# VHH binders against EKC/KEOPS complex subunit cgi121 (cgi121): the designs that were tried, part 108

Target 1, 174 residues: EKC/KEOPS complex subunit cgi121 (cgi121), of Schizosaccharomyces pombe (q9p7j3)
Amino acid sequence: MILPLFPETQVHVFVYENVSNCAAIHEQLISQNPIYDYAFLDAATILYKKQVYSAIIRALEDRRDEQMKTKTIHSEVILSLSPKTEISSAFRQFSMTKKSKNIVVVKIDSKLTEEEEFERLDKLVEGNRVEFSDEELQKLIDFKVLKKNYKLDPSTLENPLASILSSIALRGYS
Below, E stands for the ipSAE of ESMFold2; O stands for the ipSAE of OpenDDE; V2 stands for 0.75 times the mean of E and O plus 0.25 times the DockQ between their complexes.

## First folded at step 18 (VHH)

Design zg7 (from ze8 with K102R; framework vhh_7yz9_2; at its last fold request DockQ between E and O 0.94; V2 from the best seeds 0.89)
Fold by OpenDDE, fold request of step 19:
Structure zg7 (fold): chain B 174 residues (1-174), chain A 120 residues (1-120)
Amino acid sequence: as target 1 above (174 residues)
Amino acid sequence: QWQLVESGGGLVQAGGSLRLSCTASGFTFSNYRMGWYRQTAGNEREWVALIAKSGRIDYADSVKGRFTISRDNAKNTVYLQMNSLKPEDTAVYYCTARLYDRYGPTEDYWGQGTPVTVSS
């Protein structure tokens, strides 16, 4: 898809459940294998599509302004999910781990169609692709993790989306 | 050859101040985003303050309100004024220069680092 604010940048997002090779993927990421040039997120930390897109937009804004904090646009997406500015915290809280079972995969600057990108990614991920939707994400979320990551309380849980988006948007503000 | 040389680090008591400087050579300074990261042993580097060529400035939450980053393109120097220092600010501080294209960073330069120790 194309984001309105960034018409030159094609973005694809995929969701996989029951992934059996997260550990292997993680090793490839550590090795900086260019074939794995994606943002791999733990689906347990993602509740909304808008959460992901908000992070993507923020990352793209940082890139546009030449103010990225991390090494790659994909790592910047991970950071952008966090309400905190610490890189290590963001990765700990949102990135795929060796123990992850369900993942959200983001591709920035894709030159391929969604289908083509999927075919490429499907060679890397051993799992079941599901729709990138709030409905599917809600099945995969760990609310305990979500609450922790965004410090949600009973009041903010009345509208988790608003709270999450505010946290992402206002990171570094306060 | 490019070079980034940090200075100004040292030992300071909590509540004290330090001013770090980083002088660049070997590349067009004004085209680069300049910044400071810090690292403690066993941990990953964390960004502290960044100043883009446009003048946009970002601070990490932990230093906001206490640290001030600035740059002097005529002197090829970036500064970090650190006030109200805390023990948790103790780290090796690294100067960085980053060049961008439309897809992201293309060049990353790092200084050797200057140690900052804040005692209680």
Scores: ipSAE 0.934, ipTM 0.969, lowest interface PAE 0.5, mean pLDDT 96
Fold by ESMFold2, fold request of step 19:
Structure zg7 (fold): chain B 174 residues (1-174), chain A 120 residues (1-120)
Amino acid sequence: as target 1 above (174 residues)
Amino acid sequence: QWQLVESGGGLVQAGGSLRLSCTASGFTFSNYRMGWYRQTAGNEREWVALIAKSGRIDYADSVKGRFTISRDNAKNTVYLQMNSLKPEDTAVYYCTARLYDRYGPTEDYWGQGTPVTVSS
């Protein structure tokens, strides 16, 4: 996928359910293995495609403006999901952990087609790929986690999209 | 051979102020994003304040309104004015210089750090 504001940047997003090897992937991420250069997100924290796209856009804007806070564009996506500026809390709240069961995987600056990137990623992730869609994300979300991460109250839980997108867009300004 | 040399750290009482300085050499200072990170014992470094070559400034939520970052390209120096200090600001403060290309950071330089202790 190519975002209109960033026409030279190819982005792919994959969703896996029932992942059996998150602990092994986590070890590879800690070891900084370059084969695992993706953003690995816990799907329990992601309700909407627009949530992921907004974080990607925010990360790319900060890269363009030379104001990235983290080391890589993929870690910047993880930070960009958070309503807060603290890196450690963003990773604690949104990153895949050893205990994660379902994940969203983002690749930015891909030189591969979606099929080619999937073939590479599928050798790393032991789980079942599902469509990156609001319908599939809704099946994987933990609403208690979503409410906590974005401080949603009962009045906003019926249509939380605007609150979530505002948190992503306005972080650092409010 | 590049260098980043921090100074201005020390012990200060809560409510007080400190001004950190970081003087750079061995690279073209005006081309780099400059910034300050801090690290408490047992934790990862966290960003504090960043100032791009364009002049864009970002602050972490925990310091906004109390800290001010600035740069003087003629002196190859970045500053952090820290006012209304709290015990939670106790950390080692690191100066950083970062160069970008279209894909992100290509050079990422760090000073040795200057300790700041805020006591009551």
Scores: ipSAE 0.821, ipTM 0.928, lowest interface PAE 0.7, mean pLDDT 92
ESMFold2, look of step 18: ipSAE 0.795; ipTM 0.920
ESMFold2 (binder alone), look of step 18: mean pLDDT 84; pTM 0.838
OpenDDE, look of step 18: ipSAE 0.920; ipTM 0.963
ESMFold2, fold request of step 19: ipSAE 0.814, 0.812; ipTM 0.927, 0.926
ESMFold2 (binder alone), fold request of step 19: mean pLDDT 85, 84, 85; pTM 0.844, 0.844, 0.844
OpenDDE, fold request of step 19: ipSAE 0.933, 0.932; ipTM 0.969, 0.969

## First folded at step 19 (VHH)

Design pl1 (from pk10 with S30N; framework vhh_7n9e_1; at its last fold request DockQ between E and O 0.89; V2 from the best seeds 0.88)
Fold by OpenDDE, fold request of step 21:
Structure pl1 (fold): chain B 174 residues (1-174), chain A 123 residues (1-123)
Amino acid sequence: as target 1 above (174 residues)
Amino acid sequence: DVQLVESGGGLVQAGGSLRLSCAASGFTFNAYAMYWGRQAPGKGREWVSGITWRGRSTLYASSVKGRFTISRDNAKNTLYLQMNNLKPEDTALYYCAAGIFPFSTDFSDYDYWGQGTQVTVSS
């Protein structure tokens, strides 16, 4: 996918369910294996496509403006999902863990087609690819975690999309 | 209650300039991407420009690029459109819109719309 604001940047997003090797993937991430140059998100924390893309856009803006808080664009995407400014908090909130079963994988600056990127990623992830859609994401979400991450209450849950995206947008504002 | 109120439209000669404003209320302005669209009589609505919630990124339709400048003042909850070197084909009702998702050129992604301000450019 090409974002209108960033026509030079190709982005791919994949969703996997029933992933059996998250622990192994996590170890590779810790070791900073360049083959795993993706943002691995816990699907339990993602409710909307627009949530992911909002974070991506924010991260890309920050990169463009040389204002990234993290070392990589993919880590910046993770940070950008969070309403909190602390990097460690963002990772605890949204990043894939060893215990994750369902994941959302984001690739920034891809030089490959979606299918080619998938073939590459499929060698790394042992799970079932599902469609990147709100419908599929809704099946994987943990609402308890979601509510905690974005401090959602009955009022804000009347429009979860707006509440979540607002949280992303307003990070750093006081 | 959400309101977007456009102003600054009017009659101007070709080559002239106008500055449109859109005053927003009833929602968290700085959390929304803002957009301008326009519609001429007998034509469909045309996307004109957009700006992200922090005002750090902008995009323009090819038809207005280089002539129009979109900006925002989050402290004033106001969106602006500076229109220079206006042409008769710029004649339209100009709408302000807000979308919680940054960033889309698809009108269906927008959440709120104003009533519009008329811009007429004479030849």
Scores: ipSAE 0.913, ipTM 0.948, lowest interface PAE 0.5, mean pLDDT 96
Fold by ESMFold2, fold request of step 21:
Parts: structure tokens; sequence; C-alpha cells
Structure pl1 (fold): chain B 174 residues (1-174), chain A 123 residues (1-123)
């Protein structure tokens, strides 16, 4: 995928359900294995495609403008999902954990087609790929977690898109 | 109530300049990307320009690049379009739009639309 504002930056997003090896992936991330250079998100925290793309766009804008707060673009995407400025809180709230069951995986600066990147990723993740779509994401979300992460009212939880994307936009500026 | 109200249109000679404003109310302005579109008589909508939340990224249609400048003042909840070196082909109803998604050139992604201000460029 090519974003209009960042035409030289190729981005891929994958969704896996019923992942059995999150603990093994987590170990590889801690050891900083470069083969695992992706953002691994817990799908229980992601309701919309636009949620993920908003975080990606913010991370890319911050990288271009030398305003990144984390070490890598993939960690910056994780921070950019958060309404709060504290990095450790963002990682606790949005990153895949050893106990995650469904994940969203983001690759930024890919030199591969989507098919080629999928073939690489599929060797790392033991689970079933599903479509990156709002329809599939709605099956995997935990609404209690969503409400807590974005401090949603019961009334806004009915249609939370604007509240969620506002939080991504306004972190540090509200 | 959400409102986007354009102003600053009018009749201008080719080669002239106009500055359009879009006053926003009823929503958190600095959480939204903002856009200008235009529609000439008997034609479909044409995307003109867009700007991200804090004004750090902009994009222009090739037909206006170098002549038009989009900007925003988040303290005043106002979007602007400075139009220089106007051509008869720029004659259109100009309207602003807002989208909570930080950047799209697809009109179906936008949340709010103004009613527009007419710009007429004579030869």
Amino acid sequence: as target 1 above (174 residues)
Amino acid sequence: DVQLVESGGGLVQAGGSLRLSCAASGFTFNAYAMYWGRQAPGKGREWVSGITWRGRSTLYASSVKGRFTISRDNAKNTLYLQMNNLKPEDTALYYCAAGIFPFSTDFSDYDYWGQGTQVTVSS
C-alpha cells in the first residue's frame, strides 16, 4: 500500500487469528532479532483499519519531522496508537503479549510486495491469516479493553471512530 | 452543530489572486485533516488540496500546485486557501471539508462539508 503523503514508503498490514506462538515471537522481539522487525499489535485493541493507518501516518509524519520518541518506526506506530505520551503505557496497552491470541502486524518501509512480505511473515507466525478489514477486526476486538485504552463513554462506545482517531491525533497537543 | 462556512470568493481577472477562508465550529478542529475541493458547472467534484491536523503535511492537485497554498490556524479554527495566478479554468464553487482520518484524497472518507463560495475568473 502507498499512502498519498508518503509515496516512497511501502506499508503492509496483516491480521492473524488463533496465533499459537506469541510467546516465541515475544522472545524474538526482546532479543531484537532483525527478522522480526515489524510492529506486533494485540488485535484485542484494534477496531478499525483507519485506527491503524492513523497511527502509521502520525508515526511517519513524526519521523520526517524528527519528532519520534521511540527507537524505531515500528515502535513509533505502537506509541502513536496511544492517547497518552508515556511510551511504556502505550506498549503495555497495544503490543502483542505472550498471552495474545490474535494479532495485527505492521511492516513499514517494506522492499517487498504484499505477497512476498506475507510469505516471510507466515514463516514466523503460527496462526491463520484473515483479511485486514473492519469486518474481521470487529470479530477480534475486546470492547472492554478498547473502552479502557481510549477512556470511552458508554455513549461514544456506540460509534467510537471519531473519539479513537481524535486520541491518536491529539496525543501531546490536547 | 457542525458548521463549515466558506468566504472570500468573488469575481477576479485572470492572473489575479483571492484568499478563501473556511470558518469551522461544532467539532475539535485540530483533530481533523482539512481539505479544499471545487466543482465547475456541469462537472464532477475535483479534489484541490489537503492539510494534516497541525499543518505539517500538505498535498495539492497537479492543476493548482505552485499557485495555491493551503494553510490553517488552529487557534482561530480557520482553514485558508491562497490562490495566486488565477486562470479561467479555476472558475468553480470552492468548498472545504473535514475528515477525522488524517489524510485521504478520496471524498468518501470525509466527514463534514461546507456549502461553498463561488470563484469566477474572467479573461
Scores: ipSAE 0.846, ipTM 0.924, lowest interface PAE 0.7, mean pLDDT 94
ESMFold2, look of step 19: ipSAE 0.841; ipTM 0.921
ESMFold2 (binder alone), look of step 19: mean pLDDT 87; pTM 0.869
OpenDDE, look of step 19: ipSAE 0.902; ipTM 0.944
ESMFold2, fold request of step 21: ipSAE 0.839, 0.841; ipTM 0.923, 0.923
ESMFold2 (binder alone), fold request of step 21: mean pLDDT 87, 87, 85; pTM 0.875, 0.870, 0.862
OpenDDE, fold request of step 21: ipSAE 0.910, 0.909; ipTM 0.946, 0.946

Design pl3 (from pk10 with F107Y; framework vhh_7n9e_1; at its last look DockQ between E and O 0.95; V2 from the best seeds 0.89)
Fold by OpenDDE, look of step 19:
Structure pl3 (fold): chain B 174 residues (1-174), chain A 123 residues (1-123)
Amino acid sequence: as target 1 above (174 residues)
Amino acid sequence: DVQLVESGGGLVQAGGSLRLSCAASGFTFSAYAMYWGRQAPGKGREWVSGITWRGRSTLYASSVKGRFTISRDNAKNTLYLQMNNLKPEDTALYYCAAGIFPFSTDYSDYDYWGQGTQVTVSS
């Protein structure tokens, strides 16, 4: 996928359910294995496609403007999902853990087609690929976690999208 | 109550300039991407320009690139469109729109619309 604001940057997003090797993937991320150069998100924390793309766009703006707070564009995507400025908090809130079962995987600066990237990623992730859609994300979401991450209350739960995207947009800005 | 109110339109000669404003209220302005669109008589709505939450990124339609400049003042909840070197083909009703998604050229991603301000460029 190409974003209008960043025509030179190709982005791919994949969703996997029933992943059996999250612990193994996590170890590779800790060791900074370059083969695992993706943003691995816990699907339990993602409700909308627009949530993911909002974080991606913000991260890309940060990179372009040389204002990234993290070391890599993929870690910046994770940070960009969070309403909090603390990197550690963002990772605890949104990053895949060893206990994750369903994940959203983001690739920035891909040189491959979506299908080619999938073939590559499929060698790393032991799970079932599902469509990257609001419908599929809704099946994987943990609303308890979502409410906690974005401090949603009953009034905002009627329209979580607005609250989530506002949180992403306003992070770090008083 | 959400409102987007455009102003600054009028009649100008070709080569002239106008500055449009869009005053926003009823929502958190700095959390929304803002856009300009236009509709000429007998034609469909045309996307003109967009700007992200804090004005970090802008984009223009090819027909106005180099002549129009989109900007915003989040402290004043106002969107602007500076239009220079206006041409008769720029004649249209100009709309302001807001979308909570960071940026999109798809109208379906826009949440709020203004009523528009008329711009007429004479030969």
Scores: ipSAE 0.904, ipTM 0.944, lowest interface PAE 0.5, mean pLDDT 96
Fold by ESMFold2, look of step 19:
Structure pl3 (fold): chain B 174 residues (1-174), chain A 123 residues (1-123)
Amino acid sequence: as target 1 above (174 residues)
Amino acid sequence: DVQLVESGGGLVQAGGSLRLSCAASGFTFSAYAMYWGRQAPGKGREWVSGITWRGRSTLYASSVKGRFTISRDNAKNTLYLQMNNLKPEDTALYYCAAGIFPFSTDYSDYDYWGQGTQVTVSS
């Protein structure tokens, strides 16, 4: 996918359900294995495609403007999902963990087509790819986690899109 | 109650300049991407320009690039369009729009729309 504001930057997003090897992937991420240079998100924290793209757009804007707070663009996407500026909180709240069952995987600066990137990623992830769509994400979300991560109250939890995207927009500026 | 109110339109000679404003209320302006569109008499809506929530990224339709400048002042909850070197073809009703998604050229991603201000460019 190419974003209108970043036409030189190719982005791919994949969703996997029933992932059996999150613990192994997590060990590779801790060891900073460059083959695993993706953002691995816990799907329990992601309700909307727009949630992911909002974080991506913010991270890309911050990279262009030399305002990144983390070491890689993929870690910056993880930070950008968070309403809080604390980096460790963002990773605890949004990153895939050893106990995750379903994941959203983001690749930024891909030199490959979506199919080619999928073929590489599919060698790393033992799970079933599903469509990156609001319909599939809704099946995988944990609303208790979503409420906690974005401090949603009953009125916003009914239709949380604007509250979530506002949190991504305003982190560090409110 | 959400409002987007455009102003600054009027009659101007070809080659002249105008500055449009869009005053926003009823929502957190700094969390929204903002856009200008226009509609000439008897024509469909035309996307003109957009700007991200903090003003750091902009995009323009090819028909106005280099002549129009979009900007925003988040402290004043106001969006602007500086229009230079105006042409009769720029004659239209100009309206602003807002979207919570940080940037899109797809109208289905926009949440709020203004009523517009008329710009008429005479030869």
Scores: ipSAE 0.831, ipTM 0.918, lowest interface PAE 0.8, mean pLDDT 93
ESMFold2 (binder alone), look of step 19: mean pLDDT 86; pTM 0.866

Design pl6 (from pk10 with D106E; framework vhh_7n9e_1; at its last fold request DockQ between E and O 0.89; V2 from the best seeds 0.88)
Fold by ESMFold2, fold request of step 21:
Structure pl6 (fold): chain B 174 residues (1-174), chain A 123 residues (1-123)
Amino acid sequence: as target 1 above (174 residues)
Amino acid sequence: DVQLVESGGGLVQAGGSLRLSCAASGFTFSAYAMYWGRQAPGKGREWVSGITWRGRSTLYASSVKGRFTISRDNAKNTLYLQMNNLKPEDTALYYCAAGIFPFSTEFSDYDYWGQGTQVTVSS
């Protein structure tokens, strides 16, 4: 996808279900293996495409303006999903863990087509790719986790989009 | 009760300037991206400009780039459009819009719209 505000930045987002090797991926991320330079998110925390793109747009804006708080653009996307300023809490709440079952994977600054990036990523992830769509994300979300991460009340859970995106927008401002 | 109210339109000579304002109420202004659109008589809607929630990123239609400047004042809940070197083809109803998604050039992604303010540029 090409974002209107960042036309020279190529972004790909992939969704995998039934992933069997999250522990192995996690170890590679800890080892800082450059082949694993993606943002690996737990799909249980992601309900909307717009949620992911809002975090991406915020991270890219902060990078351009030299206001990133983390060391890489991919870690900055993880932070940008969070309503809280604490980096460690953002990673605990949104990153893939060793126990994750379904994941959302973000690549920023890709030099590859979507299909080429997928073929590279598919060698790393043992799971089934599904479409990056609100329909598929709704199958993978954990609404109890979503409620906790964004402090949603039961009435807001019926249509939480504005509350979630407001939290992403306002982190560190209010 | 969400309201977007435009002002500052009017009649101006070609080559002149106008500053449009859009006063916002009923929502958390600083959480929204803001936009200007316009509609000339007998024409479809045209996207003009947009600005992210904190004002750090802007984008302009090619027809107005270099002549128009979008800005916002989050303390006053107000969006602005400074229009310089106006041309007769800029004549249109100008309206502001708000969207919770941080940036889209597609009108279908926007949540709120104003009623508009008329700008008429004479030869």
Scores: ipSAE 0.843, ipTM 0.925, lowest interface PAE 0.8, mean pLDDT 93
Fold by OpenDDE, fold request of step 21:
Structure pl6 (fold): chain B 174 residues (1-174), chain A 123 residues (1-123)
Amino acid sequence: as target 1 above (174 residues)
Amino acid sequence: DVQLVESGGGLVQAGGSLRLSCAASGFTFSAYAMYWGRQAPGKGREWVSGITWRGRSTLYASSVKGRFTISRDNAKNTLYLQMNNLKPEDTALYYCAAGIFPFSTEFSDYDYWGQGTQVTVSS
């Protein structure tokens, strides 16, 4: 995937369900294993493709403008998903945990084709790849968590996409 | 109720300049990417330019790059398009659009549209 605003940056997003080794992946992330250079998201917190891409775009803008709040572009993506400014909160809200079962994996600055990247990632993730689509994401979402993360109420739930993306856009805005 | 109201269009000679404005209301302006499109008579709508939430990123169609500048004032809920070195082929009805998803060059991703302002460039 090439984003119009960032034509020199190749992005890949993958979705896995029924992942059995999230705990192992999490340990590798903690140890900062370079081969796990991805953003691992809990699929339970992701409802739309545009949610992910909005976060990616914001993260890329932050990097370009040298305004990243986190150490890596992938961690910045995680932060960018959050309506909160605290990094720790963002990670608690959206990052894959040891208990996660379904995950969304984001790769920024990929030098590989989608298929090649998948082959690499497939060696790391023990689960079933599903299509990165709103339809598939909808099957994996935990609405309770989603509502909590974005403070959604019956009014804002009338248009969840707008509400979520607005939250992403307005984080830290003054 | 959502409103996008374009203004600033008119008749101008080739090589001239115009500044279009788009006044937005009825939605959280700063949460939306904003865009300009245009449509000449008998032709399809053409994508012109886009700008992200806080104006940090902009993009232009190749046909207007270097001549047009998109900007926004979130405090005023207003989108602008500075058009310099105008050409007859720039003649069109110019539309302002808002999209909750940044960033797309696809019209189908936009949520709101204005009625347009006419720009006519004479040779």
Scores: ipSAE 0.914, ipTM 0.948, lowest interface PAE 0.5, mean pLDDT 96
ESMFold2, look of step 19: ipSAE 0.823; ipTM 0.915
ESMFold2 (binder alone), look of step 19: mean pLDDT 87; pTM 0.873
OpenDDE, look of step 19: ipSAE 0.907; ipTM 0.946
ESMFold2, fold request of step 21: ipSAE 0.832, 0.827; ipTM 0.921, 0.920
ESMFold2 (binder alone), fold request of step 21: mean pLDDT 87, 87, 87; pTM 0.872, 0.873, 0.872
OpenDDE, fold request of step 21: ipSAE 0.913, 0.913; ipTM 0.948, 0.948

Design qp13 (from qo3 with K56R; framework vhh_6qgx_2; at its last read DockQ between E and O 0.98; V2 from the best seeds 0.91)
Fold by OpenDDE, fold request of step 21:
Structure qp13 (fold): chain B 174 residues (1-174), chain A 123 residues (1-123)
Amino acid sequence: as target 1 above (174 residues)
Amino acid sequence: QVQLVESGGGLVQAGGSLRLSCAASGFTFSDHHMAWFRRAPGKEREFVAAIAYTGRYTFYTDSVKGRFTISRDHAKNTVSLQMNSLRPEDTAVYYCAATYAWDYYTERAYEHWGQGTRVTVSA
């Protein structure tokens, strides 16, 4: 996938459900294994494709502007999902944990086709790939977590997408 | 209520050793990666070492590799930095820090900080 604002950057997003080896994946992440150079997100925290895309775009913008707050573009994606400026909080809010069951995996700067990237990633993730769609994400979301992460209230819950995107876009401007 | 308290700093001659310790409280120590940073006179704070929350993975800045060892004790909620073969350039205030993120080298990733302990290495 190519983002219009970043035509030279290939991005792939995958969704897995019923992942049995999140703990093992997490272990690789904390070990800084380079073959796990992805943004591994807890699907329970993701409701919309646009939420993910917005975070990716923000991360890419940060990189473009040499304003990344984290070491890697994938960590920046995690940060970019958060309405908070604290990196630690963002990871706590959105990153895959050892206890995660469903995940969203983001690859930025891929040199592979989507299918090739999937084949590579599929060797790392033991779960069922599902479509990256709002419909599938909606099945995996934990609304309690979502509401907590973005401080959604009854008024903002009428249009969660707008609220989420606003939170992402206006991080640090509250 | 979060507190990181460093200890073990002091004056030591070049080639000597020190063991820094950091006592953590007020947060879930077992879920946090711990690190040591240092600020030398006239310089910015820099990463020294980090240890994953599991204790199984450690990370070091190049200049201290082979000389410094970071460790943690989950039972005591402490993180330590064994510093051997100390050099004058190791002179700095050493800070203990904690983060949930595995962005170990990024200062901003760390949400909790100690007040620091001064290490002075004389020639």
Scores: ipSAE 0.928, ipTM 0.956, lowest interface PAE 0.5, mean pLDDT 96
Fold by ESMFold2, last read:
Structure qp13 (fold): chain B 174 residues (1-174), chain A 123 residues (1-123)
Amino acid sequence: as target 1 above (174 residues)
Amino acid sequence: QVQLVESGGGLVQAGGSLRLSCAASGFTFSDHHMAWFRRAPGKEREFVAAIAYTGRYTFYTDSVKGRFTISRDHAKNTVSLQMNSLRPEDTAVYYCAATYAWDYYTERAYEHWGQGTRVTVSA
């Protein structure tokens, strides 16, 4: 897909459940294998499509404005999910880990159609693809993790979207 | 309390060798990537070398490739930098650093820092 503010940038987002090889993928990430140049996120931390798109937009804005803090646009997405500015903690809170079971995978600057990118990614991830939708994401979220990551009050957890999106959009002003 | 304590700095002649060591405590060493950065007089701090938390992957700035070797010892919670064929331009304060993020080259990614050890390489 193409985001309206970034018409030259093709983005794909995939969701996998029951992933059996997160430890192997993690090994490839820490080795800096360019074949694995995606943002691999733990789905336990993602409740909404808009949460992911807001982080992508923030990362792309920072790249456009020459204000990126991390080495790659995909690592910048990981940072952009966080309400805080610390890169190390953002990776700890939002990245896929060796123990993750469900993941959200983001590709920015894709030169491939969604189906072509999926075929490539499916060779790397051993799991079941599900739709990138709020319905599917709500089945995979861990609300305890969500509350902790975004400092949500119990009553805010009933309607957390605006609080989460504000945290992403206003990072650095809080 | 988190501590990174560097040692092994000193004065050496060009062409010589030094081994820097960094002792880590107060955090989970086994899940942190480790790096060395350096600051030459009058310059910004720059990346030198990094090693993944597993010890299996190492990364170097181009000017030290083939001369410097980073290693880690999980049993002792230490990271080392073997510096061979030293040149006057290697003169700097060397800093040990730690991060959870696999963004090895980025100074801002490192959450724990040592106070540094001085290395002087004379012509």
Scores: ipSAE 0.845, ipTM 0.932, lowest interface PAE 0.7, mean pLDDT 93
ESMFold2, look of step 19: ipSAE 0.797; ipTM 0.917
ESMFold2 (binder alone), look of step 19: mean pLDDT 90; pTM 0.921
OpenDDE, look of step 19: ipSAE 0.916; ipTM 0.950
ESMFold2, fold request of step 21: ipSAE 0.830, 0.829, 0.828; ipTM 0.927, 0.925, 0.926
ESMFold2 (binder alone), fold request of step 21: mean pLDDT 90, 90, 90; pTM 0.922, 0.925, 0.923
OpenDDE, fold request of step 21: ipSAE 0.927, 0.926; ipTM 0.956, 0.956
ESMFold2, last read: ipSAE 0.821, 0.806; ipTM 0.921, 0.919
ESMFold2 (binder alone), last read: mean pLDDT 90, 90, 90; pTM 0.922, 0.921, 0.924
OpenDDE, last read: ipSAE 0.927, 0.927, 0.926; ipTM 0.956, 0.956, 0.955

